# VH-VL binders against Mucin-19 (Muc19), part 8

Target 1, 175 residues: Mucin-19 (Muc19), of Mus musculus (Mouse) (q6pze0r851to1025)
Amino acid sequence: STCHVYGEGHFRTFDGESYSFDGLCQYTFLEDYCGQENGTFRILIESVPCCENGLTCSRKVIVTFQDQNIILQDGKVTAVQTAESTDCRERSANLYSIHTVGLYLIVKLLNGIILIWDKYTKVSVILDPSWQNKVCGLCGNNNGDLKDDFTTRHSSVAAGALEFANSWKTSQECS

## First folded at step 1 (VH-VL)

Design r7 (framework fv_ramucirumab)
Fold by ESMFold2-Fast, scan of step 1:
Structure r7 (fold): chain C 175 residues (1-175), chain A 123 residues (1-123), chain B 107 residues (1-107)
Amino acid sequence: as target 1 above (175 residues)
Amino acid sequence: EVQLVQSGGGLVKPGGSLRLSCAASGFTFSTYSMNWVRQAPGKGLEWVSSISSDSSYIYYADSVKGRFTISRDNAKNSLYLQMNSLRAEDTAVYYCARDLGYSYGYEDAFDIWGQGTMVTVSS
Amino acid sequence: DIQMTQSPSSVSASIGDRVTITCRASQGIDSWLGWYQQKPGKAPKLLIYAASTLESGVPSRFSGSGSGTYFTLTISSLQAEDFAVYFCQQADSFPYTFGGGTKVDIK
């Protein structure tokens, strides 16, 4: 299953629900925490505006996996580890692989998640079937039932896309 | 075990400086917004400063703006508060706190707190 | 800045009593409100977030309600360990602000 966002916040969830939301803050695109502290990864997105017209020129993506932050911005990938160690650098190389194919930058995580970025606004994530019913965020819950795609941070089903998307804002530090 | 361990407090004269540190363990520090909250002896809680996960968004209470600087080092799992031009009214126990809203799918709230560090400003 | 006003400032209660603490915001904050418990010499402990969601490990006798500008924390049957100071906190916008606190004392 594939989820994507592009342009001014056009989303399509894993279960096929489409909606529009172009917030200015950081949002949880996909994670497996889902109200618990025993999760293993997070994918966050932020819109980067163009000049003064307010249009989204690109998206910054942050992947947290195995005690690492993998940051996609300015057309490149930067990895930051939570521990200072050359052994951790070598371990990082085994936890994910990065491929540049045409206009796309592809990050494949060891856990079966594939992240595709056009270096601008389009971000796509492809899940291995083993992730069925194990994820949450703006991409939905990947359970094969689109009625539950608008599951909020609070484990309720939102009446609309605006309520749903705003529930996945990571903090109140931006307006 | 999820923990925040603080250090760096002490006694300082008015106009002096102190740097507080907060070391995180047991969770992925780099994915959480972090806060400093203080409490003057016998008084209530006052929010001091906030820093987002990547340091892109930083906010301060008006009472400390221009004098205090919040920062973080995600590679070292550490949060800092540099306090300059200290005043008697800055005397308080300072707490670092994790904002749970990022990880647990909940609204912003401070779910994990450091033990607190006493800062005393007196002549 | 959003001002948070708590009432009462203190309440004297007996074990088994129902205790209600009120928090009022100077402007609408939706459900961006948390409640904290603090005992002498200790850091605050989160009880409730999102106005009404109980933090894991917190006893069910604690409950929160309200939205917008008026919020309530209720302890349905006060226990010995509940004698503490309680604070509300808005997280709608910066600067984050706390209520003045409510001290729950033994009668």
Scores: ipSAE 0.000, ipTM 0.451, lowest interface PAE 19.6, mean pLDDT 81

Design r8 (framework fv_ramucirumab)
Fold by ESMFold2-Fast, scan of step 1:
Structure r8 (fold): chain C 175 residues (1-175), chain A 124 residues (1-124), chain B 107 residues (1-107)
Amino acid sequence: as target 1 above (175 residues)
Amino acid sequence: EVQLVQSGGGLVKPGGSLRLSCAASGFTFSTYSMNWVRQAPGKGLEWVSSISSDSSYIYYADSVKGRFTISRDNAKNSLYLQMNSLRAEDTAVYYCARVEYDILTGYSDAFDIWGQGTMVTVSS
Amino acid sequence: DIQMTQSPSSVSASIGDRVTITCRASQGIDSWLGWYQQKPGKAPKLLIYAASTLESGVPSRFSGSGSGTYFTLTISSLQAEDFAVYFCQQADSFPYTFGGGTKVDIK
């Protein structure tokens, strides 16, 4: 399955729903927590404005996986270890591979998730079929049913895109 | 040349064990999810097990859960299937297969490269 | 589990014939479907992925169509090397499941 966002908030979910939402906060693009504490990853997105005309010039992507934040920003990828790692038996592990094909920067996560970034506004995520009905966020729930693609953070079905997208803000303090 | 070469297999008695191996060459093995698929004589294909590139996510068909173990050694470019408590109904040709993700187009999840197959016969 | 129902189970055809094989999924799988060809004693070979995308090196007489729950594989002009068993496979969710296969025999 494939989900993507491009330009000024043009989204297409895994189940094929298209919608527009141009928020300036940080949002959960995709995660497997979905209200539970047993999740393994989060993919967060933020629009980076041009400042001169209010247009989205780029998107920042943050992947939280195995106590690391993998940050896609300013045309490059950086990885930062979180301070909360409690497993002292863990050695350094390769969490991802980076590839460049044409103008695209591609991050392959070792859990079967592929992230494609054009270094500007377009972000795409490709999931292994094993992720069906295990994810949530702005990309939808990947369950094959368009009727509940607007499933909010609170497990309700939103009437429209604005309510849906705002439910996936990562901070309640952001307007 | 992109290739998967299998070894192992043979005749075992019910309750016995066997380990299958699949050696990869010609591509970066450590970046691909790998699978085992089997085919009983004269029958169709049955997916057996999947393992993600780093072994973080492993799945099994209900028919083999608790008996089979999939594993990989990325340093050796090798995939394994440990089969325990074998039953007559496990008799099949076993294939290892690569799942390809077409990054540029967003299309994926096809078994694009297959091993030659290894026969496993479980009988008295 | 997603059940894949393939039809017909077998078809007898002559060189030059148009052959169509169908595959139905028990629930929506969008375009996450592949088609494979298998010859006796050989491993399956990928023909089509994402329901309609031809794998590199596969002859253009093979084509796939459909989305959701109904899919078809068409061989526009059957050749001698096309006598084989064909399988569909859904890649939407685990467990991956295959159709029962369609044997294409010479008439």
Scores: ipSAE 0.005, ipTM 0.484, lowest interface PAE 12.2, mean pLDDT 81

Design r9 (framework fv_ramucirumab)
Fold by ESMFold2-Fast, scan of step 1:
Structure r9 (fold): chain C 175 residues (1-175), chain A 126 residues (1-126), chain B 107 residues (1-107)
Amino acid sequence: as target 1 above (175 residues)
Amino acid sequence: EVQLVQSGGGLVKPGGSLRLSCAASGFTFSTYSMNWVRQAPGKGLEWVSSISSDSSYIYYADSVKGRFTISRDNAKNSLYLQMNSLRAEDTAVYYCARDQTYYYDSSGYFDAFDIWGQGTMVTVSS
Amino acid sequence: DIQMTQSPSSVSASIGDRVTITCRASQGIDSWLGWYQQKPGKAPKLLIYAASTLESGVPSRFSGSGSGTYFTLTISSLQAEDFAVYFCQQADSFPYTFGGGTKVDIK
């Protein structure tokens, strides 16, 4: 299944719901924590303005996976260890692969998640079938039913896109 | 001149195989995603397969999955479609097409087939 | 898969007429829609991408509109070279799917 966002906040969820939301803060695009402490990954997005008009000209993507923080920004990828490791072999483990395909930069995670970034505003995530009904965030819950795609961080179904999207704002200071 | 020139079609019996070729010129082939689209006689268009610029991402229509293989040789500026286990319903004109990514203001990028080959007839019949 | 339903299947028109072709998607596809023209024995030609953006070199009498699930292609003043089959195509997700086509014939 595929989820994507592009332009000024045009979203399409895994279950096929489309909505618009152009927030100015950091938001959870996709995660498997879903209110629990036993999650394994997070994908966060931020809109980056490049014009006096405040138009979104690119998106910054942050992937947190296996104590690794992978940042997609300014047309490039940087990876930073999020936790100190005593074993140097552990720090060198290949947890992901990166490919450049035409205009796209692709990050494949060992957990079966593929992230596609056009180096500008478009961000897409492809999940393998094992992730059905195990995720949450701005991409929806991937359960095959679009009626509950607006599931908030608090496990309620929002009446509209604004309430839904605002519930996925992170604790990061909004600037 | 930007163009795609096709070859390799013909008549084949059910269960047989054919390999289609598409030669690109006039543009940097290695930077574009490429597609195969077919059209049965007197019918509409059906997308068959897509391949990314470096072959990392490949997609197929369910009707051909497991039987057809798309590939490319960037050094030769060529796109291929290997068709195995052919069926009567595979009879069609096959087009290769370039996938141009257009920037649409703040709305991001849209994919469109801006350059097409002339088409190659594939007939599957006893 | 996203189903593209195109209407009418055929239309008879005279030179100078305004022709409108409709395309409906079974799911929301935002503006991820293109329009193609195909003449007998020839490959399709791109007319419009992103639902409403005219491809370079295409006459201004062609225009596209719509978003979400409902789209239209309009030819404001039909010319002799416009008698052809027209197809819509969604580019939202794989597999890419086409409408059934609309044949524009001489009245």
Scores: ipSAE 0.000, ipTM 0.464, lowest interface PAE 17.1, mean pLDDT 80

## First folded at step 4 (VH-VL)

Design a11 (from d7 with heavy chain Q99H I103F L104W; framework fv_denrakibart)
Fold by ESMFold2-Fast, scan of step 4:
Structure a11 (fold): chain C 175 residues (1-175), chain A 121 residues (1-121), chain B 113 residues (1-113)
Amino acid sequence: as target 1 above (175 residues)
Amino acid sequence: EVQLVQSGAEVKKPGESLKISCKGSGYSFTNYWIGWVRQMPGKGLEWMGIIYPGDSYTRYSPSFQGQVTISADKSISTAYLQWSSLKASDTAMYYCARHEYDFWTGYFDYWGQGTLVTVSS
Amino acid sequence: DIVMTQSPDSLAVSLGERATINCKSSQSVLYSSDNKNYLAWYQQKPGQPPKLLIYWASTRESGVPDRFSGSGSGTDFTLTISSLQAEDVAVYYCQQYYDSPYTFGQGTKVEIK
């Protein structure tokens, strides 16, 4: 199943719900923490305006996986190791791969997550079937039920898109 | 038993760099957040920031953003708080504390013993 | 920033008597979607680090004596010690974790009369 966002905050969740949210803060697009300590990754998004009118020109994407931050910004990828891993297995293995297909930049994580970026506003994420009902964020919970796609940070079901999306801000100070 | 053990007291001059540590034991270090809290002499508690050691994701208090760096080395179950250039106003007790669940839940269940940092000329 | 204000700054209570500490937030720390108050209480004894007493405004941490209780919702919260013991002499702090930055009250010092 696939989730994407494009343009001025046009979203489609894994379970097929569509909504619009034009937020200027950083938001959790997808993660597996979902209120628990046992998570393994986060994908964060942020809209980048092109001028003072606030139109979205690009999206910045930050992927945190293992000891690495993968930043997609300004048409390019920067991968940064945020802490030294002394696990010899991790050091020997490739935890992700990056390649380009046409105009798209593709990041494939070993955990079965594929991230696709058009280097501008469109961000798509594809999950393998093992991630059913294990994720949360602006992409929804991937449980096959449209009713609870608006599951908030606090594990409640929002009545509307605004409440839902605002619950996934990475800082409540941002408005 | 769950323990957070911090490095010993430091006496520094303004302009010097410093890195203090917080070592977790008795639990799965990568499954809990570590926060840093400052307590100025005779004053209350100030939250500085948190880190999730499993992926080194950090969140800072705005007043400490750019003033300190929080990091972690999960291979030795240790979190760090670092200054590139100390100021006299950094004189304080610094606590590390464990934070349950995701980064939206911010109460601290276990605390280190504290590291006293004194910065004077 | 959410400002946390405690009252009183200090109080003296006789052994066995009730101690009441108040905490007020500058804005609500009740999240309507989950109906939880994002508030915790800590105890700090002289020369020691803080110790968690209460979280979610009213849930006692494991191992905390039942004489400690938390109550309140939204912006007004109370920590109650129903029968003060000698070992309860400490500074008590409330903390909100509703919004970043997490903020603490200024502390309330509890002493024996």
Scores: ipSAE 0.006, ipTM 0.471, lowest interface PAE 17.0, mean pLDDT 82

Design a13 (from d7 with heavy chain I103L L104W T105S; framework fv_denrakibart)
Fold by ESMFold2-Fast, scan of step 4:
Structure a13 (fold): chain C 175 residues (1-175), chain A 121 residues (1-121), chain B 113 residues (1-113)
Amino acid sequence: as target 1 above (175 residues)
Amino acid sequence: EVQLVQSGAEVKKPGESLKISCKGSGYSFTNYWIGWVRQMPGKGLEWMGIIYPGDSYTRYSPSFQGQVTISADKSISTAYLQWSSLKASDTAMYYCARQEYDLWSGYFDYWGQGTLVTVSS
Amino acid sequence: DIVMTQSPDSLAVSLGERATINCKSSQSVLYSSDNKNYLAWYQQKPGQPPKLLIYWASTRESGVPDRFSGSGSGTDFTLTISSLQAEDVAVYYCQQYYDSPYTFGQGTKVEIK
């Protein structure tokens, strides 16, 4: 399964639903928390404007995994230790691998997620099959059924894309 | 040559703790997952879980989560399977096996020789 | 959990004859995004650990004789030994790695007739 977003918020979910949402805040693109405390990762997206009219020039991607934030921004990848962890860590730097293929920057996470970024507005995520029906967010729930792809963070099915997408806004203040 | 060498057979009583080992050699230990598979006497194979030694990330089968602990020490290329309190039902052959770097390739290409664990009073 | 069911439980085949082992998954292990079947086959001889024979349903592991072949897609898979040799006496297991937990079939014992 593949999900992507590009341009002014053109989304296609894992189950093949397409919609448009031009949000200016930070949104949960994909996570496995889904209203529970036992999640292991989050992928967050933000639109970066380039003009007075607010046109999206690029997307910032933040991956939270194993007490680290992996940030895709300004054509670069930066890994930062999450301040939330007070544990004495003996973790390696090998939480992910980075590859450049043509114009794309590819981040492979050890948990079976591949993130593909064109360094501009296009962000794609490919999931290992073991993640089927275990995720939520703007990418949908990856369960093979289009009818419930608009599942909100409150586990209800939204009537439209705007209600669906707005339910995945994070607590980060909007720009 | 790639090898996984496991610790020797163990005979234990119910309630005792146990830690068995699996040492990798002939490859980059931190670039592969190590899985643990149980085989009860005369029975088939049961996957218990996997660990990525580079960061100690683990994934368990729900049937074994909370019953065992999987860990690794990459400085000596060794993975471990541990019980805090053994039960007679833990009597089995335990195999460690190597899995390719990514989770998508969930097949095991090299196996240890096995550690026989016998738990009886 | 995905349940893997093998048939037959045991099989007696004459030397030089074909052995066929079937494996059925309770749900598809074919991933539409990469068009791969997440299915492996192992051989276990008495007193020995399992050995990988086939992965991705039909890819033969290096060093495995070409008389071993895997086929099938979705839910129905077959391991074929085209000409049984004495050293092929073993229990054979299929394994899915499509979803966690990984699960194995119950095994098929291959014996000489």
Scores: ipSAE 0.006, ipTM 0.534, lowest interface PAE 12.9, mean pLDDT 84

Design a14 (from d7 with heavy chain I103Y L104W T105S; framework fv_denrakibart)
Fold by ESMFold2-Fast, scan of step 4:
Structure a14 (fold): chain C 175 residues (1-175), chain A 121 residues (1-121), chain B 113 residues (1-113)
Amino acid sequence: as target 1 above (175 residues)
Amino acid sequence: EVQLVQSGAEVKKPGESLKISCKGSGYSFTNYWIGWVRQMPGKGLEWMGIIYPGDSYTRYSPSFQGQVTISADKSISTAYLQWSSLKASDTAMYYCARQEYDYWSGYFDYWGQGTLVTVSS
Amino acid sequence: DIVMTQSPDSLAVSLGERATINCKSSQSVLYSSDNKNYLAWYQQKPGQPPKLLIYWASTRESGVPDRFSGSGSGTDFTLTISSLQAEDVAVYYCQQYYDSPYTFGQGTKVEIK
């Protein structure tokens, strides 16, 4: 299944719900923590305005897994080791691969998650079927039921997109 | 019904500027890419570039980078192709065409009727 | 750039007979991660814009008659018109969207004998 965000905050969840939310803070796009401490990854997004009229011209993406962050910004990918260890570089090299195809930069995680970035505003995630009912965030919960696509960080169903999206704001301070 | 309507034919002299338009209707204009394709008289199709109207992000074919400017005004659902200084070699039919904003969808599902540009002295 | 080469440049086929157009890419347009061929086919009649016929090498666009079919993988692709009709007289183009810049074949003109 596939989730997208593009342009001025146009989202389509894994279960097919569409909504708009143009926040400029950092938000959890997808994770498997879902209120627990036993998760393995997070994908965070930030909208980057470019024009004086405030149009979103790019998105910054941060993938957090194990002891490392993969940062997608300014048309580039960088990997930052968060723990000092000689074997962490080898582990990270075995946990993901990076490709370019057409307009897009593709990060394939060994755990069955494919992240696609057009180096600008579009971010897409494709999930292996093994991730059904195991994820949460702005992309929804990938459970095949549209009725609960607005599941908040607190495992409740939001009445609207604004409440839903705001629940996935990270602790990062918003300008 | 989805439509892309382009501006009318143009006859210009070398060195003149020109801006032609492509207006979308019957769909959400900001949710699709607009591409521009050139067809010289009696020749095949050449992709020039694309724009995502939602944020005005553009990509150009290397052979057209710096030769033309692609822009869009989402408030009136219109994309533009512009030359600062036309050359006789710019004589061609110019098509706009729609592409889904899906990284896997580099094909064009709907096309405008074309704008014939003739550049002669 | 990926170069797309069509063959033949033109062909004449009798009404009701099979027409076959070939398209070759200078490198594979099959993406191993999704197992899809990034190839489309278009029809262009005189005085008209191109019309999408086939995408993903073999998926027929909605509203396109079933006599049109696409096949092939990697570098070698075929557009087949199983029973040519008078309205099928046109130039046909293949297009790759595997890599930027997107590129088209030179076109194949189909006419009636």
Scores: ipSAE 0.006, ipTM 0.526, lowest interface PAE 11.6, mean pLDDT 83

Design a15 (framework fv_denrakibart)
Fold by ESMFold2-Fast, scan of step 4:
Structure a15 (fold): chain C 175 residues (1-175), chain A 122 residues (1-122), chain B 113 residues (1-113)
Amino acid sequence: as target 1 above (175 residues)
Amino acid sequence: EVQLVQSGAEVKKPGESLKISCKGSGYSFTNYWIGWVRQMPGKGLEWMGIIYPGDSYTRYSPSFQGQVTISADKSISTAYLQWSSLKASDTAMYYCARHEYYDILTGYFDYWGQGTLVTVSS
Amino acid sequence: DIVMTQSPDSLAVSLGERATINCKSSQSVLYSSDNKNYLAWYQQKPGQPPKLLIYWASTRESGVPDRFSGSGSGTDFTLTISSLQAEDVAVYYCQQYYDSPYTFGQGTKVEIK
């Protein structure tokens, strides 16, 4: 299944729910931590404004996977290894691949997650079916049920998009 | 109908250069990786490297890095394997094989060319 | 490099009988994050290129007869041909794609007894 965000905060979750939220903080787009310490990846997004009026010009995407930080910003990708291991460099090099296909930048993670970025505002994530009901964030929980797509960071169901999205801020210092 | 068609057999002397080809058809050539695999007479399979034709991104096996060059021309849906100076030890069957571009990290090959036999002797 | 070792090197089986080929990796090819084994099996008949049979250790490629099955996890894998047919005479190779370089086993030759 797929999840998208585009323009000024137009989201479509894995389960087909649509909503709008235009925040300027950093938010968890997708992760498998879901409030626990045992997760394996995070995909974070930030809207980058182009004018004083706050219109979104582009999105910055940060992928944290294993000991890798992959940053998608200004039409380019920067990958940084936050390596704790000095003996697994060849294996670490195989954790992801990056391709340019037409207007899109594609990042494929070894865990079967595909991230697609148009180098501007559109960010899409494609999940292998094995990820059903194992993820959370602004993309929803991929459980095939629309009723709980607004599941917050605290495992409650939000009444609306504002409460839902604000629960997925990565820092409570940002307003 | 996916097909990979390789160039014909080659007979060369040590020190000569050589470039062999693999042409894809029946699919979007730029959406799939092309790998090269060597099989010495009576021996098993050795992966040499892969190329993504869309941007010519290439990965080599350490055993073959610096010994061969892999390239592609997406305008004619063709991948290449080339040697600047052949050795007798390069005598082998060379296969090209495809895998889906989402599967660079998976590396299994779903369609194979018929092979190009390269014989290097004095 | 991950070393792939197959056993036996050759196997003679009567028509209609079960053939079992083993493949061992020098380190685990099970990736804990996606719970998949990065292992494939190929069939190579004399004078022909290899043909994909199995990927992800146990997923059968489209068009491959159901008498072919793959099993195992981590470091120990098996290819089973439940009822050998004459057309199954070939050399079979396992391949890991967990880490670069991709590596193949040395091959197991299957012949009719």
Scores: ipSAE 0.000, ipTM 0.468, lowest interface PAE 16.0, mean pLDDT 81

Design a16 (framework fv_denrakibart)
Fold by ESMFold2-Fast, scan of step 4:
Structure a16 (fold): chain C 175 residues (1-175), chain A 122 residues (1-122), chain B 113 residues (1-113)
Amino acid sequence: as target 1 above (175 residues)
Amino acid sequence: EVQLVQSGAEVKKPGESLKISCKGSGYSFTNYWIGWVRQMPGKGLEWMGIIYPGDSYTRYSPSFQGQVTISADKSISTAYLQWSSLKASDTAMYYCARQEYDILTGYYFDYWGQGTLVTVSS
Amino acid sequence: DIVMTQSPDSLAVSLGERATINCKSSQSVLYSSDNKNYLAWYQQKPGQPPKLLIYWASTRESGVPDRFSGSGSGTDFTLTISSLQAEDVAVYYCQQYYDSPYTFGQGTKVEIK
């Protein structure tokens, strides 16, 4: 299944719901924490405006996966260790691969998640079937039911896209 | 057969606006990207940008972003290239070309329009 | 940006003789996951739009005569016309579609000697 966002906040969830939300904060695009401590990854997004235009000209993507932040920004990918390297971490197998092909930068995570970025505003995530009912965020919950696609961070169903998307802000200080 | 038919030649003055068109036929217009390529007199080919008509998503070459606007109207299978204020340096042949949609990769241009000659002179 | 460089800029070949055009990319256009080279060749005759000849470095487009062939991998590519015909007088362009922005070579003009 596939979820994507592009342009001025045009979203399509894994279950096929479409909505628009043009926020300027950082938001959880996809994660498996879903209100608990036992998650394994997060994918965060931010709209980046153009210098002299209020329009979104790109999206910054941050993937947090096993002590690494993989940052997609300015047409580039940067991987940053979130904790100081040790002998064990230094010898760990690579947990992701990065490819650039055509218009796209592709990040494949070892856990079967594929992230596709066109280096501009379009961000897509492809999940294998094993991730059904295990994720949450702006991409929805991937449970095959559109009625629950607006599930908030607090496990309630939002009445609309604004309430839904605002519940997935990563910082309450951003307004 | 697959065809891309472009609008006719234009003669304009610097500062004027212009919108040229590229109409697709013989295929599902919303399933293919439409790219725009500039060829200045006596020069080679320059990719300007591309649009996916199914959702009007656009990508621009960095050198053309802000200089032109690419748009499409899928109800009439037509893509557009527009300038708000033309310059003499915009004098060129402009081609539209079709590219197969693929979520992961780029593709080659398989069909080309006949070209629209734009002449900008005072 | 990936820079595409063609050589020679112009080429004069007698009818029936072999014409060879080279194209070099500043970075590899070979994608390891599918093992394909993201490179195409186009022919542009005077007063006409470009026409696709070859894609994926060596696959000939439907309707293109078999005297046209593409070869190479990674950064070095060649377009070969095994027996030049009068109708082959044109400018030939290589193009990479591996990464955005898509870039074309400067073109090679093929003329009859």
Scores: ipSAE 0.006, ipTM 0.522, lowest interface PAE 11.1, mean pLDDT 83

